# VH-VL binders against q9lnu4r240to421: the designs that were tried, part 2

Target 1, 182 residues: q9lnu4r240to421
Amino acid sequence: CRYLFYLGKIRTIQLEYTDAKESLLQAARKAPIAALGFRIQCNKWAILVRLLLGEIPERSIFTQKGMEKALRPYFELTNAVRIGDLELFRTVQEKFLDTFAQDRTHNLIVRLRHNVIRTGLRNISISYSRISLPDVAKKLRLNSENPVADAESIVAKAIRDGAIDATIDHKNGCMVSKETGD

## First folded at step 1 (VH-VL)

Design c3 (framework fv_ogalvibart)
Fold by ESMFold2-Fast, scan of step 1:
Structure c3 (fold): chain C 182 residues (1-182), chain A 120 residues (1-120), chain B 107 residues (1-107)
Amino acid sequence: as target 1 above (182 residues)
Amino acid sequence: QVQLVESGGGVVQPGRSLRLSCAASGFTFSSYGMHWVRQAPGKGLEWVAVISYDGSYKYYADSVTGRFTISRDNSKNTLYLQMNSLRAEDTAVYYCARELYYDSYGFDYWGQGTLVTVSS
Amino acid sequence: DIQMTQSPSTLSASVGDRVTITCRASQSISSWLAWFQQKPGKAPKLLIYDASSLESGVPSRFSGSGSGTEFTLTISSLQPDDFATYYCQQYDSYPYTFGQGTKVEIK
């Protein structure tokens, strides 16, 4: 508990070395638990911010004492973003909907869809030298009211932003990539 | 295929030190958290310590805190347990185990164990 | 520390029997529970993780159930290879803790 941490500090001021040492050693052992609620909240924010910036958080964050179950939704979310799997991303959002709502992180997580799509599109551009926009929409699993138009918009923005090395063949409705899987 | 091989066990006197090693092969060692678990003769399993995949996080059972140190060398695919100030109650078979991290938390592979006997 | 208590400590059974082992946690661990099998002179082997998920290569006669504080391992039709000691383990929080074990013996 945090109480043991603060008690250790107080005893360092007032007690002989041997008693102060034991109190501090006990407080140090309990340090990960003492700040658990606040550390959990900080880690949830840090994970989301790093993902939004295009960084993958270190695995060690998810294995700290008291973090395992509390951060499991965020670990699964991180994996979906890392591999660019929009269907997995949607599944994770549905699976942990109540948790994300309670944490008040749902709106930030919705923004992560952009990062998932970008990674998925990057994978497509590496795998295909030429692919139709309808097929891009299918592979990104864009189940919107107008998936082909969304695919064209997504591809065009990725090209403008330099995320992929490709062009749009408007005449044939295709994405032509200069990247290869070879 | 996946193998974990412990070594370094033996007979030691109380108060002395011993270092255990666990050599890993058949998987990407640097991607997995690693644990030490011990079992006293005729008794049950007792968790000892954990180290994260990159070595940045460590945690110990209260019974060994301040005496044991877990470490790893990812370049050598080796896990270590430095045991200081050994006591008779530390007598046990020591196992290293890898933690399946991606899909679940479970010790999916264990080493064969190495016996540590602390006696006078 | 979270204490894990198994019952029974010893169980005598015959081939073909349905065997049930219970594990209780001193506080809620959600589904963060694994079951292991250990045969004499060998390291433990993972059977079940996340309370009810069967590890790859483990026979379907093994099943796990439960959440919170009470968990059960069931062997639907005991085979000769199943005479062993079984342990539950929580991985909700450090330190990880094991039950004391349940020995399944030939009747």
Scores: ipSAE 0.005, ipTM 0.456, lowest interface PAE 16.1, mean pLDDT 80

Design c4 (framework fv_canakinumab)
Fold by ESMFold2-Fast, scan of step 1:
Structure c4 (fold): chain C 182 residues (1-182), chain A 119 residues (1-119), chain B 107 residues (1-107)
Amino acid sequence: as target 1 above (182 residues)
Amino acid sequence: QVQLVESGGGVVQPGRSLRLSCAASGFTFSYYGMNWVRQAPGKGLEWVAIIWYDGSNKYYADSVKGRFTISRDNSKNTLYLQMNGLRAEDTAVYYCARDLSYDWYFDYWGQGTLVTVSS
Amino acid sequence: EIVLTQSPDFQSVTPKEKVTITCRASQSIGSYLHWYQQKPDQSPKLLIKYASQSFSGVPSRFSGSGSGTDFTLTINSLEAEDAAAYYCHQSYDLPFTFGPGTKVDIK
């Protein structure tokens, strides 16, 4: 049963998320009740893998007996990813930095930044038929040396990946969305 | 009052199929894992299959793997067992039983439904 | 798979006598052992969970003990309604398995 946990961790590190998810969920299922700590660890990694796959874990996972307190940092992390709030995501990372370091999940959580950004950008594309790239950077809370250039790069990648239905108006420095309900 | 009521049993010829149902009431069905356990006439209990609370994972006894399929519909509070390629040794009373996701004991059982595979 | 064996296969006991049923696992299963009672023409009912914890509503005369590979179900003072088959069940690993059962009759 620890073998499935280690397989899940190795597959996650090697970016084999779908296989990692199944191994980790099986490990959590098979763990003895006396090994609550082990089962908690399996659930922590399974939550992260599911988030990286673009899945939002069910709220019931966090309200299971014995899990609420232990999974609280991961519940807050899941909320930040679900709503696409980069500021909340950063706040959660800082608040629970020691916990994530102890769990050895910090590096995997850093990768979730891309999922948060994509969700945030998708929300922007739905809300605005036209928005300037500086405003996109502002809404995504991009804190870099050149937030506007980063926003353009992020938008361009999302368009190429089919994550949003939009175009870049380079002449006016704007993102023009086809997803707005207006 | 927790209640589990099985149905769908009957007499069938070898090689045929049957679908069993287990109707749940008196609790939040979607919080619980569900199991099928069978008992041949005059014999002991044999575990058949499990399905997790959300339907995301399933496991089967080797004796039925590849022939039986467990499924559930949480919107209807119903558990199913699709039995294909039935054999004489599948003759048994089939019980559904619930477990909690982290508690692996079967706290409540249905009344059972008889499946007879003959002639 | 984990194999469970029970002893005795059959026991005929006088009312108010003590009954002891043993369940042995082919490998260590911690405390993931549960006991069920099945009366003729009825469904099994949970008696003891996790080797020693009584399920709600179960009479105090029923108790369980053991860990690892050796487990015992005890009925301290047998009553007429206790005539039944008793099964142990391990939930340590899939596939879940049951013992072959012990039938308890009244003399």
Scores: ipSAE 0.000, ipTM 0.448, lowest interface PAE 16.0, mean pLDDT 82

Design c7 (framework fv_ogalvibart)
Fold by ESMFold2-Fast, scan of step 1:
Structure c7 (fold): chain C 182 residues (1-182), chain A 120 residues (1-120), chain B 107 residues (1-107)
Amino acid sequence: as target 1 above (182 residues)
Amino acid sequence: QVQLVESGGGVVQPGRSLRLSCAASGFTFSDYGMHWVRQAPGKGLEWVAVISYDGSNKYYADSVTGRFTISRDNSKNTLYLQMNSLRAEDTAVYYCARGYEYFSDYFDYWGQGTLVTVSS
Amino acid sequence: DIQMTQSPSTLSASVGDRVTITCRASQSIYSWLAWFQQKPGKAPKLLIYKASSLESGVPSRFSGSGSGTEFTLTISSLQPDDFATYYCQQYESYPLTFGQGTKVEIK
């Protein structure tokens, strides 16, 4: 039980997220009912690993007996990732800063910014057949020194990674999507 | 099934106070931000106040700031609106509404409403 | 505050008609817009969120489109149950604000 927990944590640190997820979930399942704190910790890490893999945990995971309050920060984090709202993501990190620090999950959560941006950009590509890069930066809530340049970089990377089906119209400074919603 | 039931409305004189309640059932109340929205007779919808899932954060429309207080009791699955220094323009049907999960931004479920009439 | 303006304020239509209601925001709200239906004496009911996402249980004849400052609610084939007042609501920033409403009346 304990062995599987430590194995999962080691694999997460080594960036073997798929194996880490399965090990952590298995550890939680095999823990005695009386070991609630252990199960909660395993679930916190499993939620983060799942989010990093691009999986959105079901709402029911957060309402399990004895876990509702302990998993609340992770549910709010999951919602920010699910919706692709970078400002909400920042707000959640600030709101639960002490909790994430105490859980030793802060460094892993910082990596989720990439997943938030990816989801937000996918939502933009579905909603707009054509959108200017400054508007992409605004919708993603990019607060950098150079938001437009960052937006172009983010869009280019998403196209390269296959996360969105779009092209950059450099002449007009726009993202042109091949997948507009009807 | 999700259900929100308001109570506490009635006729009150200007300058007096009234407390509204909203009883929630059919969902985990403590997982949702909650809102009060009002509608004056024959007019449109006006957002009044919001409270976060745990009660730690609250925001109000400028028209009610300093006079109204939103609160909740998660152990009783109940939302409250304490209305002080009531004015004729506060006359409206008051709805409690559930915010979308933890975002508290749009309203997926509404109560039936309770009428508050402020008259001289 | 973000001001929401609907047009028309009132429209008359017959069963089977295609009905279009527009909503304009005083500044960009991106896609952070919901549409509600309200029948006389009843609470509002959510139809659409995030400008174009249909709420579970809402008939497919309802659809939403738009982004930025211009939004549209469309009812493709008006049914008797659709005679009601419709409201748009922005949730880009607080305070949350609604349009003034569009009343769809029987012709």
Scores: ipSAE 0.000, ipTM 0.446, lowest interface PAE 17.6, mean pLDDT 83

Design e7 (framework fv_ogalvibart)
Fold by ESMFold2-Fast, scan of step 1:
Structure e7 (fold): chain C 182 residues (1-182), chain A 123 residues (1-123), chain B 107 residues (1-107)
Amino acid sequence: as target 1 above (182 residues)
Amino acid sequence: QVQLVESGGGVVQPGRSLRLSCAASGFTFSSYAMHWVRQAPGKGLEWVAVISYDGSNEYYADSVTGRFTISRDNSKNTLYLQMNSLRAEDTAVYYCARETYYEVTSGYYFDYWGQGTLVTVSS
Amino acid sequence: DIQMTQSPSTLSASVGDRVTITCRASQSISDWLAWFQQKPGKAPKLLIYKASSLESGVPSRFSGSGSGTEFTLTISSLQPDDFATYYCQQYNSYSYTFGQGTKVEIK
């Protein structure tokens, strides 16, 4: 059981998220007589891996006996990812900075920004039939050297991956959504 | 300060039963898996049983399976060992031990032990 | 089940001596090994966990090393308080097994 937990952490660090998820969930199941602390740690990493895979963990995970207080930072992270609120995501990172550092999950959480952006973009595509790329960048809170180019890249990737049903109007610099949110 | 205090030991005849208790204080008892470990006079340590933090799972050494039952009452911060069908070879000092909580990467070792209670099985 | 074998069974030493106790596992346990000290009539006390990690409050003269199947406990300069029986224990699985013990006695 310990081996599966360590294998899950190693695979997560190596960006083998699907295998990491499986290993961490097996560790949690195969160490049922483990101390609460071990189960809490397995759940913390499993939550992060699931979020990175695009899954939203069930609320019941956070309300398990003895889990609520320890998993609260991860519950608030999950809500930021689920909603696609990049500003809430930043606030949660700052609020629980010491906890994430102590848990050694900070670097993995930084990568969740990617998932928050995807969810935020999907919400934009539902709400707007047409929106300029600069406005997309503004709504996603992109603070890079070239926000508009980054927005175009993010939108193009989301279209390619099937995350949104939209096209890019390169002539007018707009994202045109096929979903009706009107 | 963490304390574990065993009680319930004594002299008992073969085939009889005895129940041991371990009173825990100075920590959140309900967060820790707990163990029983025994030591026969002049011999080494032998692991007996473990119970999970919430009492949902137990595991036993082959030598006691079917005869001993480990249990806990988290509202009373107390661990129990019910010992049935006692044999001469069960004569030992019985210790309760706490399994670690702090560092999952360090594994499940025993960080605190009680002082032990002597069980003597003789006619 | 994993068998743990300690050597020597008894060791005679003087204050100031370097003492080495070995522990062998019948199969690989990685570094999931703890060392305990036990004085007559007392409960065991944790010294080392994860083969080489010193427990808080334990004097720095105690050290552990090894991985896989071969492990060593070293006391760099034996003190009067160190005359005791020492046990290794694997915690790789819940059929936990202890070595038979090594008694360190005064010469």
Scores: ipSAE 0.000, ipTM 0.451, lowest interface PAE 16.6, mean pLDDT 82

Design f12 (framework fv_ogalvibart)
Fold by ESMFold2-Fast, scan of step 1:
Structure f12 (fold): chain C 182 residues (1-182), chain A 117 residues (1-117), chain B 107 residues (1-107)
Amino acid sequence: as target 1 above (182 residues)
Amino acid sequence: QVQLVESGGGVVQPGRSLRLSCAASGFTFDDYGMHWVRQAPGKGLEWVAVISYDGSNKYYADSVTGRFTISRDNSKNTLYLQMNSLRAEDTAVYYCARSYEWYFDYWGQGTLVTVSS
Amino acid sequence: DIQMTQSPSTLSASVGDRVTITCRASQSISSYLAWFQQKPGKAPKLLIYDASSLESGVPSRFSGSGSGTEFTLTISSLQPDDFATYYCQQYEDYSYTFGQGTKVEIK
């Protein structure tokens, strides 16, 4: 009940995402229907933990009776992560800034930016056999002091982690991807 | 465009019964928990009862437990409150309210119930 | 049941004044608190939910703060339309307890 809910939050904060996910899902399942607010909060955290683990929650979670309206900010957030659209991700954070702050999920959502970038980069890798690092930075909407250097670092990490099948052409400042042919 | 309209209030003698209705429109009625809240003349707000989105769970204030019954008909978008064994202290304006993330985001206009001998 | 107490019960203010209303819970309710405005003969209207989130369509002069057991509703520059009774309500448990109300009157 309340114990499982607090255990889920504590484990999430300690970066024990897998354990946090199971605790939050169990708490949501055990909550009575009259405790809808409690179940909604458990689902919000479970959605975020699943997204951080690289899982996309199924649509049915967001269309449950009593959940549709309450989980709308998290549905839009999930959609941004699933698509890998960093601009949509930013727009969703701004649109529901007060909700995420009130839910105390803002810090966890900030960390989801990494998942959005990874997905966006995979989409770029599939769409382009060769693309300049400045164009990668532009497509990922990197607005740092050195977007090109950040793009190179992000691409290098994604290659190292096996997230994309690509190499960096340092001479020409390009990402070269395997071509997805017929 | 959410609208809640209560009806069924009136003057009734102690020990008798009344049934209140709340007609909902402008939203998917069966996605929301529904509440009854009352306000005695010149007094503050008092929560009375809640019913879950599908009608499977109900909870009541201690003051009305055993006397009032909350119900809903999702096919008619209507919420009900059956009030039995009415007492003078039940005199109040009765509001229906919709809950979203458990807070009450929309209220009806209210219907007055006067219990007097 | 969780008990909710508002302070003050009544306050007199002038247009343009900063008005502050306090709500105290008998035990922690985290941020599960809403503020409502009620005018004579009318139903309550939601102003703020989750202690500090402004309901859509509510003027920005209204703000809420607090967590746990002490909460505050602030009207930064009182307007003629703001003379009303204000209620806090907890939704931490199914008692859904309201405060006794604070009446904001014209000076």
Scores: ipSAE 0.000, ipTM 0.440, lowest interface PAE 17.6, mean pLDDT 83

Design f3 (framework fv_ogalvibart)
Fold by ESMFold2-Fast, scan of step 1:
Structure f3 (fold): chain C 182 residues (1-182), chain A 117 residues (1-117), chain B 107 residues (1-107)
Amino acid sequence: as target 1 above (182 residues)
Amino acid sequence: QVQLVESGGGVVQPGRSLRLSCAASGFTFSDYGMHWVRQAPGKGLEWVAVISYDGSDKYYADSVTGRFTISRDNSKNTLYLQMNSLRAEDTAVYYCARDYGEYFDYWGQGTLVTVSS
Amino acid sequence: DIQMTQSPSTLSASVGDRVTITCRASQSISDWLAWFQQKPGKAPKLLIYDASSLESGVPSRFSGSGSGTEFTLTISSLQPDDFATYYCQQYYSYPWTFGQGTKVEIK
């Protein structure tokens, strides 16, 4: 059953998330009852892969006897992704930095930043029919050398990926959402 | 009150077989995995075997693999350990223990198995 | 297998003493560690689980601490009832393994 776990990790590294999810969940199911540490590892990676796929894991996963404590960092991480709060995401990364490094999940968690931003941007698009790119950068709490250019790039990618139904008004530097009912 | 009571221990010659039982009461037996843990006279604790709540998964210490078989009867709230090809080094007090998140929260009083010629 | 090593193997103490027992794991087990007390002729009794959580009914003079590879069981004011052998157990990974035990005996 170790093979399925290793296969899942390899597939994750190769950006094959759907196959990685399947392998990791199979590894967890086939793990002996004696191998709690192994099942915890499988669940940690499965949670991350599911989040990267845009899925929010069920709360029941985090409340299982013997797993509640070990999965706490991943539960807090899941909450940050679910609500699209980039500052909470940063706080969780800092709070559990050593744990994520030791679990060797830090690199996958860095990729989750995209999912947090996507959710945050979707929330913005629902709340605003029209919003300036500087305000988008501010609401997403972008801390870069050029937040406005980063916001434009992020918005353009989200539109391209179908994550939001909006357009960029380049002339006025605004994001215009099509999800308003009026 | 959770109670686990082992029975079936005794003196047995090398190469023979012995079957241990553990009677459980005071909790829903079918909801819990169960373990056997042994302790040689004057020595420390050694984990022996585990069985899942429904009996579908079983794991054994390397020292007993192929010789011991763990089983359970949920209708009788009883855990079993069938010990075959017994060796002198199997001499120990055998405890049954309830699995609670993979640590052992309740233990039986133990039953002594002595393997001698 | 994860190897658990306790120190000291034997400790002589008097009633009222503060007693400290250490348990080391050969690899990180996070906080997946339990402590057990065993009196002569009796089964082990759970004292601490998840490295620092006190089992219901266990006196508050017992406490556990540690994470990763080093763990400590402390008895703040040793009572006559506390002269026993203490074992740590990791449940992080199969197979389950115990420390060799620490015997706390009367000085």
Scores: ipSAE 0.005, ipTM 0.457, lowest interface PAE 15.3, mean pLDDT 83

Design f7 (framework fv_ogalvibart)
Fold by ESMFold2-Fast, scan of step 1:
Structure f7 (fold): chain C 182 residues (1-182), chain A 117 residues (1-117), chain B 107 residues (1-107)
Amino acid sequence: as target 1 above (182 residues)
Amino acid sequence: QVQLVESGGGVVQPGRSLRLSCAASGFTFSSYDMHWVRQAPGKGLEWVAVIWYDGSNKYYADSVTGRFTISRDNSKNTLYLQMNSLRAEDTAVYYCAREGYDWFDYWGQGTLVTVSS
Amino acid sequence: DIQMTQSPSTLSASVGDRVTITCRASQSISEWLAWFQQKPGKAPKLLIYKASSLESGVPSRFSGSGSGTEFTLTISSLQPDDFATYYCQQYDDYPYTFGQGTKVEIK
């Protein structure tokens, strides 16, 4: 169970999320005979890997014995990802910066920003039948050299990945959602 | 057969230091969180400290914070409690305990520490 | 810190009696409570974990119940070996805390 945990952590560092998830889940399945400290470490990494894969961990994982306090930063992080709230995500990242640094998870959490953006975009597609790309960039709080071009790229990728049911009207610079009708 | 054997107890004057050891055998020591629990003569049980399986995290009772240090040597299967600035109130039998899954499944026999002038 | 209070502090009973010991937590601890038996000069022995789960090798006359803040240890038919001090312990959060103990004495 210790060997699987080490493999999971190494794979996660190297961006091999699917393999990391499997190793961490195997370690978690053996949790009944593993120390509390080991299970806390395993759960922190498993939560991050699952979020990076686009999965929302069950609420029950955060209410297990000893987990509520230890996993609180990761619970708040999970909520920001689930909601797709970039401002909350930023607030949580700053609030628990020292904890994430100590856990050596800060770099993975930075990558998690893309998942928050994707969820935020899905919420936009549900709320608006038609919205300009500049407004999409503004709502997602994109802060780059060219936020409109970034919004277009993000929308295009989400469409291709099946995350949203929409099209890009390049002539009018708009995202047209197929998920809303009435 | 799981065994935990404490040693290092004795009589010591207030303000001095003492180090307790707990020798573990019969299980994979490095896989378990380990605790110290004490009991003053004729009194109840009081939790003292915990160290996680890999030594990465430690927690202490308020009564000993700043004075006691818990540590472990996984290569020697040994748990330690360094007790500094000892007080009369620290007089107790000190037990090491293994946290199996989530509860104390095995305890040592205890070692008596007497702090007196 | 979570405070654990046991009742009674001492009770006198006869062999064959049904004995009940209660334990109260100052805040909810779900099921994260263990019961220990201690005889003079010996280390505590685990009886029950997770409020109601009987440890292997412990006689079935011992049982635990409760959740949240109210917990009970019951000995359905007291035997000579059961005269001892009993402690409840929460392991929901650090610091782990014990009740003050209940001494079961022969009547």
Scores: ipSAE 0.007, ipTM 0.510, lowest interface PAE 11.9, mean pLDDT 85

## First folded at step 4 (VH-VL)

Design m7 (framework fv_ogalvibart)
Fold by ESMFold2-Fast, scan of step 4:
Structure m7 (fold): chain C 182 residues (1-182), chain A 120 residues (1-120), chain B 107 residues (1-107)
Amino acid sequence: as target 1 above (182 residues)
Amino acid sequence: QVQLVESGGGVVQPGRSLRLSCAASGFTFSSYWMHWVRQAPGKGLEWVAVISYDGSNKYYADSVTGRFTISRDNSKNTLYLQMNSLRAEDTAVYYCARGDYEWSDYFDYWGQGTLVTVSS
Amino acid sequence: DIQMTQSPSTLSASVGDRVTITCRASQSISDYLAWFQQKPGKAPKLLIYAASSLESGVPSRFSGSGSGTEFTLTISSLQPDDFATYYCQQSYDTPLTFGQGTKVEIK
């Protein structure tokens, strides 16, 4: 069945990113201080791979001696992903467009949009017990040709992946969160 | 020298509104995320809200969502907190706090605070 | 919301003592943790950021450690100026949350 094929493809992609992350982090840690430029580049790629895996890089990575300035764009990017703010994510991409192009990281950063959306949706599900799909699309800043349909697909995927504890009320076009707090 | 000076606090009745200001000096205000943190008398610290360097992104504590609005005017180096539908539980010293130049996740400088008392 | 719990709530110590304060997060926050000092009637002051990085101008007797869910602030040799309330604060997720505070009192 097609379902099994797609499941296998998703697993393979995740494993590929995991391997890349481990190699980059190891290279960065073992690089001599004299090879600062090499260590900086490895850290940039390691940060992106970790974000794509759904991991938030350690805060201390961004305070390393001699790397603070070079990693600034990547820390702002990490904040957008961590908070789940697609508008902030877009702003960071535009602000550092030349830097990301020069670092050859732009294509990998574009893929992070999915991680931002997932986190943003999780935040919505915690904040709202019931919210219309058009409002979900607005809050996630979806600007596609059919934002409501995209929001429904995003919500459905997040439910299937266990990222949120919610259901879709198809009759009323709403996401209903099951999360409560005492 | 970095300075943050809050103003606008006072005594106000429940259900009314109040606007707090924070005047910043000694740094490039437009480069920093800015926060409001409050402290009820004899209690601990409670984070209230944050605003990005350009004002495009804002986040609030659940207790103030829908009632408070954070804003800034980078041309005047001033941060604001518009407080609507005030409740007795909003009684606190309100601090203006600076994030950091590259990171928005901790507060390296704080103002002296301004007291807001909500009472009938 | 991520809950931050400090222990102890109060401790009594003498000048020269080694003091440790613990902070626990309800979920993993990696090292997105800061420590603040607040003296009576004054605004808080940043001591430590990124769990273990000492803020410029803060005395070297202060140190932070930990990652994930358990963190500690250590004052290696308590000075008279250190009697204050200490707060931990997570920045891993919004809303940002503080611990309830630990008051360090004169023994």
Scores: ipSAE 0.140, ipTM 0.684, lowest interface PAE 5.1, mean pLDDT 84

